# Ledger of designs, part 122: VHH binders against o75319

Target 1, 181 residues: o75319
Amino acid sequence: GNHIPERWKDYLPVGQRMPGTRFIAFKVPLQKSFEKKLAPEECFSPLDLFNKIREQNEELGLIIDLTYTQRYYKPEDLPETVPYLKIFTVGHQVPDDETIFKFKHAVNGFLKENKDNDKLIGVHCTHGLNRTGYLICRYLIDVEGVRPDDAIELFNRCRGHCLERQNYIEDLQNGPIRKNW
Short names: E, the ipSAE of ESMFold2; O, the ipSAE of OpenDDE; V2, 0.75 times the mean of E and O plus 0.25 times the DockQ between their complexes.

## First folded at step 8 (VHH)

Design l6 (framework vhh_4orz_3; at its last look DockQ between E and O 0.33; V2 from the best seeds 0.00; counts 0 for: pae E 14.7 > 2)
Fold by OpenDDE, look of step 8:
Structure l6 (fold): chain B 181 residues (1-181), chain A 120 residues (1-120)
Amino acid sequence: as target 1 above (181 residues)
Amino acid sequence: EVQLVESGGGLVQAGGSLRLFCAASGFTFSSYAMAWLRQAPGKRREWVALITSGGRTDYADSVKDRFTISRDNAKNTVSLQMNSLKPEDTAIYFCAAREYPYLGTRYDYWGQGTQVTVSS
């Protein structure tokens, strides 16, 4: 249950806020039971997540967890003031329309309820890159009308890593717009 | 040097049509949302239409279904087709560019404007 995800150590723990958006991407934080398998400098817990966000002078208002497992950390490990949303998202394949819709709906709901603040939507999958990047970019493209290449570039720059999956990139660049309602 | 140059303005009778053009240069046009705004005499400048970098369009209620904004990235141009014009549409029309369509209401670049006059 406490196996470190493959290549998890290779990715920056937390990206930067995407300018003009409320999004910030990060890799999955790992609960305490994983620490035994990590060097101190490699550890990234839910607590570490919040500390890193604070160091950026930001505040999380929502966490969207896209991982397809619940073994990495518990919602109870998060502050009570930060809502947690799980959207089980299968890796390596383009998310289906339902998943995309759930993500969009969650983001829109948050924005509607948080007009009076500047809190961030934290999004993560395992590495906080491919699934995370796809859904964020999908939102920017479909909902905000951003050009696909601009969305991808913005995400990559802010995350500090580039989307790796060609099927995700191709779908973002050339795929159809998905329904927003 | 960044430039936005409007054209196509003029005098037209009520119920008539005009097509405005804006030619852009000096920046990565395809990455910017483009907008039309207008300012009538004695009134504040008001937003008219927007087209995002991805091609999504939005309109002020006052011009909805009458005006159409479009862009040509190959030519670095944005246009505004204005149909069923009314005297109330009389104004100086400005072309403007914004890099992030989801960020605020400020524009990065402005044209000098073109006069549109609709006579009754």
Scores: ipSAE 0.308, ipTM 0.704, lowest interface PAE 1.5, mean pLDDT 93
Fold by ESMFold2, look of step 8:
Structure l6 (fold): chain B 181 residues (1-181), chain A 120 residues (1-120)
Amino acid sequence: as target 1 above (181 residues)
Amino acid sequence: EVQLVESGGGLVQAGGSLRLFCAASGFTFSSYAMAWLRQAPGKRREWVALITSGGRTDYADSVKDRFTISRDNAKNTVSLQMNSLKPEDTAIYFCAAREYPYLGTRYDYWGQGTQVTVSS
């Protein structure tokens, strides 16, 4: 059950809004049952997530959860006013085309429905780094036409940690461009 | 101030060719994606072609293999070579730019457009 994900404590809980985008990345929040295994300063619950977002003068309008499990927190732990979308994304490999298309569709739908506000899309996997960084960068490259190195630099700086997995970095830099829509 | 100024439009017989130019000033051109869009009378503006800051190109299905977008970062220009023109290509053609990363609408800057008219 309630064991803390490996290396989860090593990562900053929440990054900063990526300037010029609607994205903010964070590590998976852990529901209260995990707190027995954490020092008070190590806790990062769904409530803590929203408090940290508010401290940045930002507001979440969508959470995209890339984990393959429901054990970390339940959607009912989130405010009812914040839409939640789970996209099961297998770790350790470049996400497949179906996963990439689902992510792009969700982001494009959000942008259309939220063009009159400045709410953010929160994206997380377990650590908020490799899968999260890959899909955000893939969107920026394929849909917004951003140069791969610029997308990666922006993500790394705003997350506060660098993308670690070389297969993801190599695919972003040298892999095929996926068609928009 | 930012300016996008299109040129090269005109009247062309069906099957002919035309090259549009867009001169850009007032922003860091090499960091922007550039696009051409067009609007026929009574229709919505539609996307035609895009070239990213990194040089990747993409085209609407209706113009693939006939139109070519290119950019010259040294001269701050983007161009659209239009071959095998058809009467259905008749429209006002707009140059547009967007910065990456961006927040909000599809394009940040727009030109005023240049008319292309293709006769039967």
Scores: ipSAE 0.000, ipTM 0.133, lowest interface PAE 14.7, mean pLDDT 86
ESMFold2 (binder alone), look of step 8: mean pLDDT 86; pTM 0.877

Design l7 (framework vhh_4orz_3; at its last look DockQ between E and O 0.01; V2 from the best seeds 0.00; counts 0 for: pae E 13.1 > 2, placed apart)
Fold by OpenDDE, look of step 8:
Structure l7 (fold): chain B 181 residues (1-181), chain A 120 residues (1-120)
Amino acid sequence: as target 1 above (181 residues)
Amino acid sequence: EVQLVESGGGLVQAGGSLRLFCAASGFTFSSYAMAWLRQAPGKRREWVALITSGGRTDYADSVKDRFTISRDNAKNTVSLQMNSLKPEDTAIYFCAAREWPYLGTKYDYWGQGTQVTVSS
């Protein structure tokens, strides 16, 4: 139902734009039905997300939702001008090649269609950390050729939290490159 | 020609079970996420269940642990096993398909629907 995800309160709601990229990571916003279980200062709704992005003088052009459920918020809670993409991504395990490819394809498509602006790709899972960080880093490594340690450091710094899952880190550092097309 | 054809609907008593089927044709089935939606009298159409092209599933809270969505890519079919049915589950059930991944919330293809009636 409307139970707050475990440790959700422990993470910063929104990170910073990753320099040199159009990525920004955040934790999952929660729809109004969750507010009853949160202190006012803990609330983070879809509306709050956009407000916080605006405060950073940025604009979202795409939201990629990596959560494995649809119970947290509805796409209808988002502005119509911001496309929403769901990529069901299982937690705690390294995303499969299909998931990685879908993510890369979505990002590349966005970049191709948004060459004339500086809108951001907002990516989130539950905490906006492990799955989110892995896929962003995987993109930077595989597509942009960034060194794994540099990608991880950049993500961690901008998100304000470090990737926690050793299997993700290990795969990023030592795993094979995945196909880009 | 794209077609989605639902079957398996009918009348059942509360606590009973039904299995819905949807046969798809005319598109690359394996590249699409399949979903079931339902519309009760006087209510808006609501999402029930979804299965991605890769076989990952999600459910509405109202049907979670009672309904199971599955697909057979070899047969181009998607099914919905409905257990512990309640009168509140009474609705027209629609099979729908959307390319996966997809930007937005609209479905590309729809079936005509099948009636499910749960009596108290």
Scores: ipSAE 0.044, ipTM 0.288, lowest interface PAE 5.1, mean pLDDT 93
Fold by ESMFold2, look of step 8:
Structure l7 (fold): chain B 181 residues (1-181), chain A 120 residues (1-120)
Amino acid sequence: as target 1 above (181 residues)
Amino acid sequence: EVQLVESGGGLVQAGGSLRLFCAASGFTFSSYAMAWLRQAPGKRREWVALITSGGRTDYADSVKDRFTISRDNAKNTVSLQMNSLKPEDTAIYFCAAREWPYLGTKYDYWGQGTQVTVSS
């Protein structure tokens, strides 16, 4: 029972590095069992992810998986040298403060440990758009002091798709500044 | 043309204090994160401190509670107050800038560096 996530085919697999940050966003890669339901050109496996990152002359140093399930791929499908972190994030609602803290903690830890390289933090949810965009923007706003509209514009441009959920956009633009870790 | 010019380096005895300054020109200073990095002889360059455009500071563990980074956006300067200096702090100190909100490892602009020597 490997159903393709709704609208997953509609999104670019991998965005571009967000300039001046260590972030790159992508949609969830799908393990080989899903490929029976995909045309060859629609496939986007964990291996395809790494090939596309390499094609951009980049390297992943951490993957943060925001999905609320383990069914799309297994950490064993990733190169053993790439750290993997799951942060269970419920969709369709603004992430809670604990989820935001976990994300900030992971990013700050990565930046501290990777000061001497240029490796990227790969962030994904199912589509690599709403939850992913929210948490990246929340980090930039709360931790780096970026203006909300500038963070959103940067994410949208680099992902190649605009944030869709109005509750996320509203919270980023007009919601409270969150307590930093 | 962009310039970052460090000053305030010199020779100081262990336990002493020194204040480094970096004067910036040729770019919108208030939009940039500013950092100090250092390189001791024969060693890899290491970051020391960073201050964001919004004023948030961060420090390497080795200098925490001894060094303080600050900025003056009206004068386009960043400074590093260094207290309780140790011989291990001996290095060339570089001022660097990168456009904020970006925390990547690449800096857009670098100064020439200023020598700090701490004698025992």
Scores: ipSAE 0.005, ipTM 0.152, lowest interface PAE 13.1, mean pLDDT 87
ESMFold2 (binder alone), look of step 8: mean pLDDT 86; pTM 0.866

Design l8 (framework vhh_4orz_3; at its last look DockQ between E and O 0.45; V2 from the best seeds 0.00; counts 0 for: pae E 13.8 > 2)
Fold by OpenDDE, look of step 8:
Structure l8 (fold): chain B 181 residues (1-181), chain A 120 residues (1-120)
Amino acid sequence: as target 1 above (181 residues)
Amino acid sequence: EVQLVESGGGLVQAGGSLRLFCAASGFTFSSYAMAWLRQAPGKRREWVALITSGGRTDYADSVKDRFTISRDNAKNTVSLQMNSLKPEDTAIYFCAAREYPYYGTKYDYWGQGTQVTVSS
């Protein structure tokens, strides 16, 4: 189906690069079939995503899609030069250790392959906020050694919205470090 | 040696049902996501269904609510129940295995495929 996700319109399409990292978060872009249900100014397609990234004088090197479905857009809607990674991530609940590990591995793999450039890792779920924010923060905390509150503040500031789910915040602040390899 | 062996394909009338099976060996089955893909004559190979190692499923829009993917980790098998089959479902169906990360249509292991033909 092509129903607009709940509250999708309420969130900024694209955040800002997180300083000191190669992460940028955004809400899910919607393929053309969704446009009939949106005002022109509400539309946010894969093409719009890349345009907005360019406007920030940045370049995407990888897209990590955390949504639980593939109905929003297709990898074919993206430039061939930008790899697309799908990690099915259930909403509302803290990602399991397997999901966290997959995310970390993907990020580390990208960084190893992209040492000679400054391309960004674009991460999104439906709203590009809770699942996205949790996994990015989890990486910063577990792998980069960032203090939980610092990671959360950095993400919130750059995304332009704050993490909303208390279970995510609680796990980031007080939960155990997850496996990195 | 890694092996994926599909079975269950054949000829069926429109509106009919088939159940495909894939038997896996040579790798840690329970750690892999399993998928079904298909390739129709003159068309590109397309993703049909996916089941993660954790049991989460997703489907292509064209088969949603008609097809069901399932897995049995004890038997190292993945299945595709296909109901309400249409002529457009005619294709070679492939079983494939993938470990993270999941890049587009990239898979670690592939079966040889099984023919599914749906007649009008």
Scores: ipSAE 0.000, ipTM 0.233, lowest interface PAE 12.3, mean pLDDT 93
Fold by ESMFold2, look of step 8:
Structure l8 (fold): chain B 181 residues (1-181), chain A 120 residues (1-120)
Amino acid sequence: as target 1 above (181 residues)
Amino acid sequence: EVQLVESGGGLVQAGGSLRLFCAASGFTFSSYAMAWLRQAPGKRREWVALITSGGRTDYADSVKDRFTISRDNAKNTVSLQMNSLKPEDTAIYFCAAREYPYYGTKYDYWGQGTQVTVSS
């Protein structure tokens, strides 16, 4: 059997669009095989994700999956018309410069290719909080010049949960600005 | 032209072992994640194992502890050691490649597949 990720039930499935950006964050959707271990109100499948995005009158144009595993759902479970990108990101440590670069490159490529629409970049890790919040905030700080505390506040408010990892928060607030590409 | 060519498939008794190989050409192998997928008759294709360009591995629950994926960037090969084979492992096994960053829901390159048949 597929075990539900620890504390996954404790998080809102999908956040709200972050104003002034193209980002929306969510926790990892779980494919049908996980539903045996979930109450109906706890389910959050790939289909549920797209329904919730539609309920917000938004549309996903890219999903960036930051998890290190394929066990939660497969890209084949997503609509074929929605691009999917996996960036393997180890938890518990500040992502390295290569990972940050891959994320920035993907976002910049999306913005260029999608300049004529208003589609969103959906970003998730397991809980849609720490790795997700770090990389979104790192992008806003390094590329868009947002002040660290403003980026963190915006993410926390729109996700509906606060960033938890102190090493991530400290690096965002006090760490070096990374190169923009 | 990009090519992925699988080999090493065949017929084996339950409990036996096979090693699959995938030879890659026509792209910068070391910058791609490599995967094995399989498709049994009447079933949808399922992911089996993945190895990133950096060497990190992941496995489907059904093959964990029995299969081992590895890569050799000098030889442009990825392999899948398959131990303790079961009849349910019978399938066509495909090698696939995916680069980051990219857009899309699927792998960039696919092999033609190699048949693995596990008899009772």
Scores: ipSAE 0.005, ipTM 0.181, lowest interface PAE 13.8, mean pLDDT 86
ESMFold2 (binder alone), look of step 8: mean pLDDT 89; pTM 0.898

Design l9 (framework vhh_4orz_3; at its last look DockQ between E and O 0.01; V2 from the best seeds 0.00; counts 0 for: pae O 13.1 > 2, placed apart)
Fold by ESMFold2, look of step 8:
Structure l9 (fold): chain B 181 residues (1-181), chain A 120 residues (1-120)
Amino acid sequence: as target 1 above (181 residues)
Amino acid sequence: EVQLVESGGGLVQAGGSLRLFCAASGFTFSSYAMAWLRQAPGKRREWVALIYSGGRTDYADSVKDRFTISRDNAKNTVSLQMNSLKPEDTAIYFCAAREYPYLGTKYDYWGQGTQVTVSS
């Protein structure tokens, strides 16, 4: 069924663009079949996502979906003009090096292809927080050379919620720098 | 040879204004994002403002609404208009350029910096 993900209602739908980066984070949008279990003010559909992005005077150029399921919405629910990429990311453990590499590769490819515009990379998992925050921060640390604490602070502030999983936080702060290739 | 040369720094009274300039040469300027960073004595270098190749701008919270970054692709220059200056803005200001961090570098090119001193 169309069970609302646990705690999904507790999170702001869409964060703010992270200054100095091309990232914006959000929780998973839910297709219409989920709305029966939601109050009108709780709804957050793919259409709502794009409306909220437009309200910020922004445009998505890529959506990276980190969920390990396809039940929340279909890529066909997105405008044809927005590329979509699924990176299956296990939710209980620090993402492995293959997953981190795939994320870095996708971001770098986007930056090359979109050097002449300012479109954003939208990143989400189920809540747009732990897996999303980890991979964004890992990119900023490894590729951009941002200090771990500064990356985490920037993500938390712009998402509107703090990273929650301690093993992710500890890996970002104290774990090894990962190779970029 | 790539060069970024900052100018326009100096001494200014608190509440005053200053405009910094950065002249760029040796690369395809219009393809690069341009940034200003600053470093106060005893502190780490920090990002101040960024202007993308497409013209979009981003600012650090500490300077938002007071500083304006702009670029002139015909003259290969980037500027930083600094208004309502505070003693906390005292720093060496650096111009920097990046195309993309594909190889893991933060900025590809750096200027030597220009000193800004804001007096009480």
Scores: ipSAE 0.012, ipTM 0.456, lowest interface PAE 8.5, mean pLDDT 88
Fold by OpenDDE, look of step 8:
Structure l9 (fold): chain B 181 residues (1-181), chain A 120 residues (1-120)
Amino acid sequence: as target 1 above (181 residues)
Amino acid sequence: EVQLVESGGGLVQAGGSLRLFCAASGFTFSSYAMAWLRQAPGKRREWVALIYSGGRTDYADSVKDRFTISRDNAKNTVSLQMNSLKPEDTAIYFCAAREYPYLGTKYDYWGQGTQVTVSS
């Protein structure tokens, strides 16, 4: 159904571009059927997402959807010019190696194909925080060699909210590096 | 040669059950997400259920708690258990396969479809 995710209203809809990267995180946009359960100022649709990105003078080149469901919006709700990638990612637990690898591969593929522009990789889960933050940080740590605390701080600052899940933070700080290929 | 062959469709009364099967060949089955989609007369094709390569599942709201998708990687099959069927479930049901990366709603391979008719 169109029940609003728990605590969804508590999070900023869109973060800021992470400096030095092409990542931007946001919470899941909700299709029109959810609007009747929201105040006008609480609404955040796929259209709203793109409007907010434009307001930042940015452009999305890819959307990576990490939610575990497809009930929030449809790929058809997005412009045809922006590819949509679904990586089903279970909440509350550290993503498995396969999920991490898929994410890294998608990012690397995008970067390779988009060397001539500055389009962003938009990443979201339900709240655009924990799963999103983990995978972005995991990429920065494993692929870009960023220090874990620096990656986490950068994400938190740009998202406007801090990673909440201790298991994610612990894995990022002290967990093993995951293979990149 | 890639093939997806659906079976198990037919006529059933409202409240009844059917189990659809899809046999896959010609590709690395275990690397693909498998889906069921359906198309009713005069309507657009709609997604029904998806099973990820890792076994995680998702369902359309209209079939949630009534339908169950499952896969057997050893046999290269995907199935759809349909319970509590309704007349509005009447459609041609298609088996489809999607390889990573999953871009949009495009599937790499499609079956020919199997007719499911639910009478009131």
Scores: ipSAE 0.000, ipTM 0.213, lowest interface PAE 13.1, mean pLDDT 92
ESMFold2 (binder alone), look of step 8: mean pLDDT 86; pTM 0.874

Design v1 (framework vhh_etentamig_d1; at its last look DockQ between E and O 0.01; V2 from the best seeds 0.00; counts 0 for: DG spot H104, pae E 18.4 > 2, placed apart)
Fold by OpenDDE, look of step 8:
Formats: sequence, C-alpha cells, structure tokens
Structure v1 (fold): chain B 181 residues (1-181), chain A 120 residues (1-120)
Amino acid sequence: as target 1 above (181 residues)
Amino acid sequence: EVQLLESGGGLVQPGGSLRLSCAASGFTFSNYAMSWVRQAPGKGPEWVSGISGSGRSTYYADSVKGRFTISRDNSKNTLYLQMNSLRAEDTAVYYCAKYRPWLDGYFDPRGQGTLVTVSS
C-alpha cells in the first residue's frame, strides 16, 4: 500500500556529500501516490531528490536502492542518465556477505568508469541511515582502510543522523573484514 | 580484448559433482573480482558466487552455499567453480563474468557459457 514508512518524516531528506568520497545518503523518495498523506513541506519525491542534490551543486551518477520493497518509487521516475541499482537488503540485521559483495562491486565499478567526473553515488534505504550507513562504512573500512570509528563518525556527520542499530555498529567496529578487492 | 571462456559443463545425476573452469585473457586478471552467474531457461541471470582478486574472500548465493566452492589461480588466469551435491534446480548455462550490476545486463564481460544439466 501507500502508507508512509514509520518514522520516515523524522529524518532529513538528503545528507551531505561525504568528504573524500563519492557517497551521499538520503531517505527513500516517495512517488506521487504518497503525497496525499503528506503535508507539502514533508513531500520528498524522486524529482525533489534531484532538486536537492542540485542545490548542493552536486550531481548523481548512480543510485543504489537498499530497500526491501519496490512500492516507494519506480526506476522510471529517475532520469535515464542515472543508473539505478536495486540491492534488496533486509532491515535490522547485518547485511550478508552477498549483499556486501554486491554493494562493493557496484561502487568500485562506478568509480572505475567515472574517473573523469565528480558524480556522486547516492545510497538509500528507507530512512537512509542504518542499512545505508552500514554498507557505506563497510566499504570505507574494508576497501579504503578507514578506521571504523572514523567511518561511522564521517557518515553520521554528513547524514545529519547517527547510526541507530547497535548490531550494525558492533559489526563495523569489531566484526571481520570482508574485503573483496 | 577481454575474453572469457567457460568449460567443464555436462550432464550429471542429482547428487553428482562438476568442476567448471573459466580461462580469462585481455585484462589483468588478478586485479579483478570475478563472479559465476547462471541462467536457466526462461529465467533471468542469477548470481552464484564471487571471489576477490586475491582469492582471499569468497561469496555465495544462499542457494549454493555449502555446496559450491569458488576459487582462482591467478598464475593461470583461471577461475573455478567446484559444484557438489548438484540438484535439478542447478541446471543452467554458467557464465564467468565481472560483476557490473549498475549496467544493463548485470555482468560484463561474459563468455559463451557452459551448460550444466542435472537430471536423473
């Protein structure tokens, strides 16, 4: 159905570019059918996403959708020039190795093909926080060699919200490296 | 020119084993993580397994975990897939590929594939 995700309104629509990276996190945009249940100032559509990114003087080069549903918006709602990748990611649990592998490959492939520009990798789950933060941090830790606490702090600061799930934080801080490059 | 050549497929009974190989050329093999993907008739491509460039990290789809083992020999530019305890649902054309989910087609490059048929 078209019910608004729980606590969706509580989170900033779009974060800031993470300095030193090509990542930007945001909450899930909602297609037009959800607008009737929202105040005008609460609306955040795919179009609004791109407008907000533009306001930051940035450009999206890839969108990675980590939600476990397809009800929020359609890939057709996005510009054809921006690739869309769906990685079905179950909420509340640490993503499995397959999910992590998919995410890392997507990111590294993008970076290799986009060396000549500064386009961003937009990542979102429902709230653009926990699943999104975990996978971004997992990449920074495993691939870029960033210290876990530094990665988490950077993400939190740029997203404007802190990772909330202790199991995610614990895995990032103390879990095994899952390096695939 | 990037080339991938899969081999090792064939007909096998349920519970049997096969070992697939993929010979790679045209790129620095050891710098790239590689994947096995499969496509059954009438179905879309399915990711099966992946391995890091160094071979230290391996990943498996839930459907094959515990039964399949991916490995590589970078000195031979070859990727392997050991398939044990094969099931009828494993029947598919198996491809060696680079994982590129951000592009149409999911995987690139991809060879001609090798057919695996599991049937009694």
Scores: ipSAE 0.005, ipTM 0.255, lowest interface PAE 12.3, mean pLDDT 89
Fold by ESMFold2, look of step 8:
Structure v1 (fold): chain B 181 residues (1-181), chain A 120 residues (1-120)
Amino acid sequence: as target 1 above (181 residues)
Amino acid sequence: EVQLLESGGGLVQPGGSLRLSCAASGFTFSNYAMSWVRQAPGKGPEWVSGISGSGRSTYYADSVKGRFTISRDNSKNTLYLQMNSLRAEDTAVYYCAKYRPWLDGYFDPRGQGTLVTVSS
């Protein structure tokens, strides 16, 4: 099966660069085998992703894929010059500390290696919303010291959709600060 | 087999306009970003413009911004380039190709191209 993920059509493909950060969020791009079930205006391929980033006068330097599957596109569909990292992140529950640590480690490594450019870290799950928003906000809170409500507001505004899962929101607002190493 | 057939070139005076077309076959046209690339006599290929598979995103070289407009009709498998305010420096053979904006210098000409000559 190349079934379109539930509600995937309802989300904007790509958000805007989050000011003051190196993040941009988007929904999972779908390789061409999925396009049989999509109207032309609904398509969002890996190539469409890069074209939309270019439209914003931005450049991706890393893609972090949070999905728990490999069926949506292959890393081979991405430019060889853009590193790709998959962090298997289970949905419906707050990510565990090991997942959060892997995300923080990847972001910190990127920032070190890319201090002399302005390339972005692209982050996606299936919809580019709940898991994506949680991990970006967790990073901003724990590593950059952003207030929880400010991180959430920034993410929601730049993604163009509000975080939906209440358990993620509550953990960001009221849960423990996680270790950064 | 991928086939790209360019047309619409010709001789035109400076300040004039031309509209180029590219008929595509042998691949699922809507799945691929497309580009126009030109090659002037004695020069290497120069990327001119690109458009996403969906047609939602367009890109232009600085030398043509504001003068050229790329478009596509996925129902007809056809790519277009509207060229206005033409200059002598636009003289070249124009080709359409699959666009790979992250592959610097890549050019895979499948058609014969269409010659645009801008002269007084």
Scores: ipSAE 0.000, ipTM 0.100, lowest interface PAE 18.4, mean pLDDT 85
ESMFold2 (binder alone), look of step 8: mean pLDDT 83; pTM 0.850

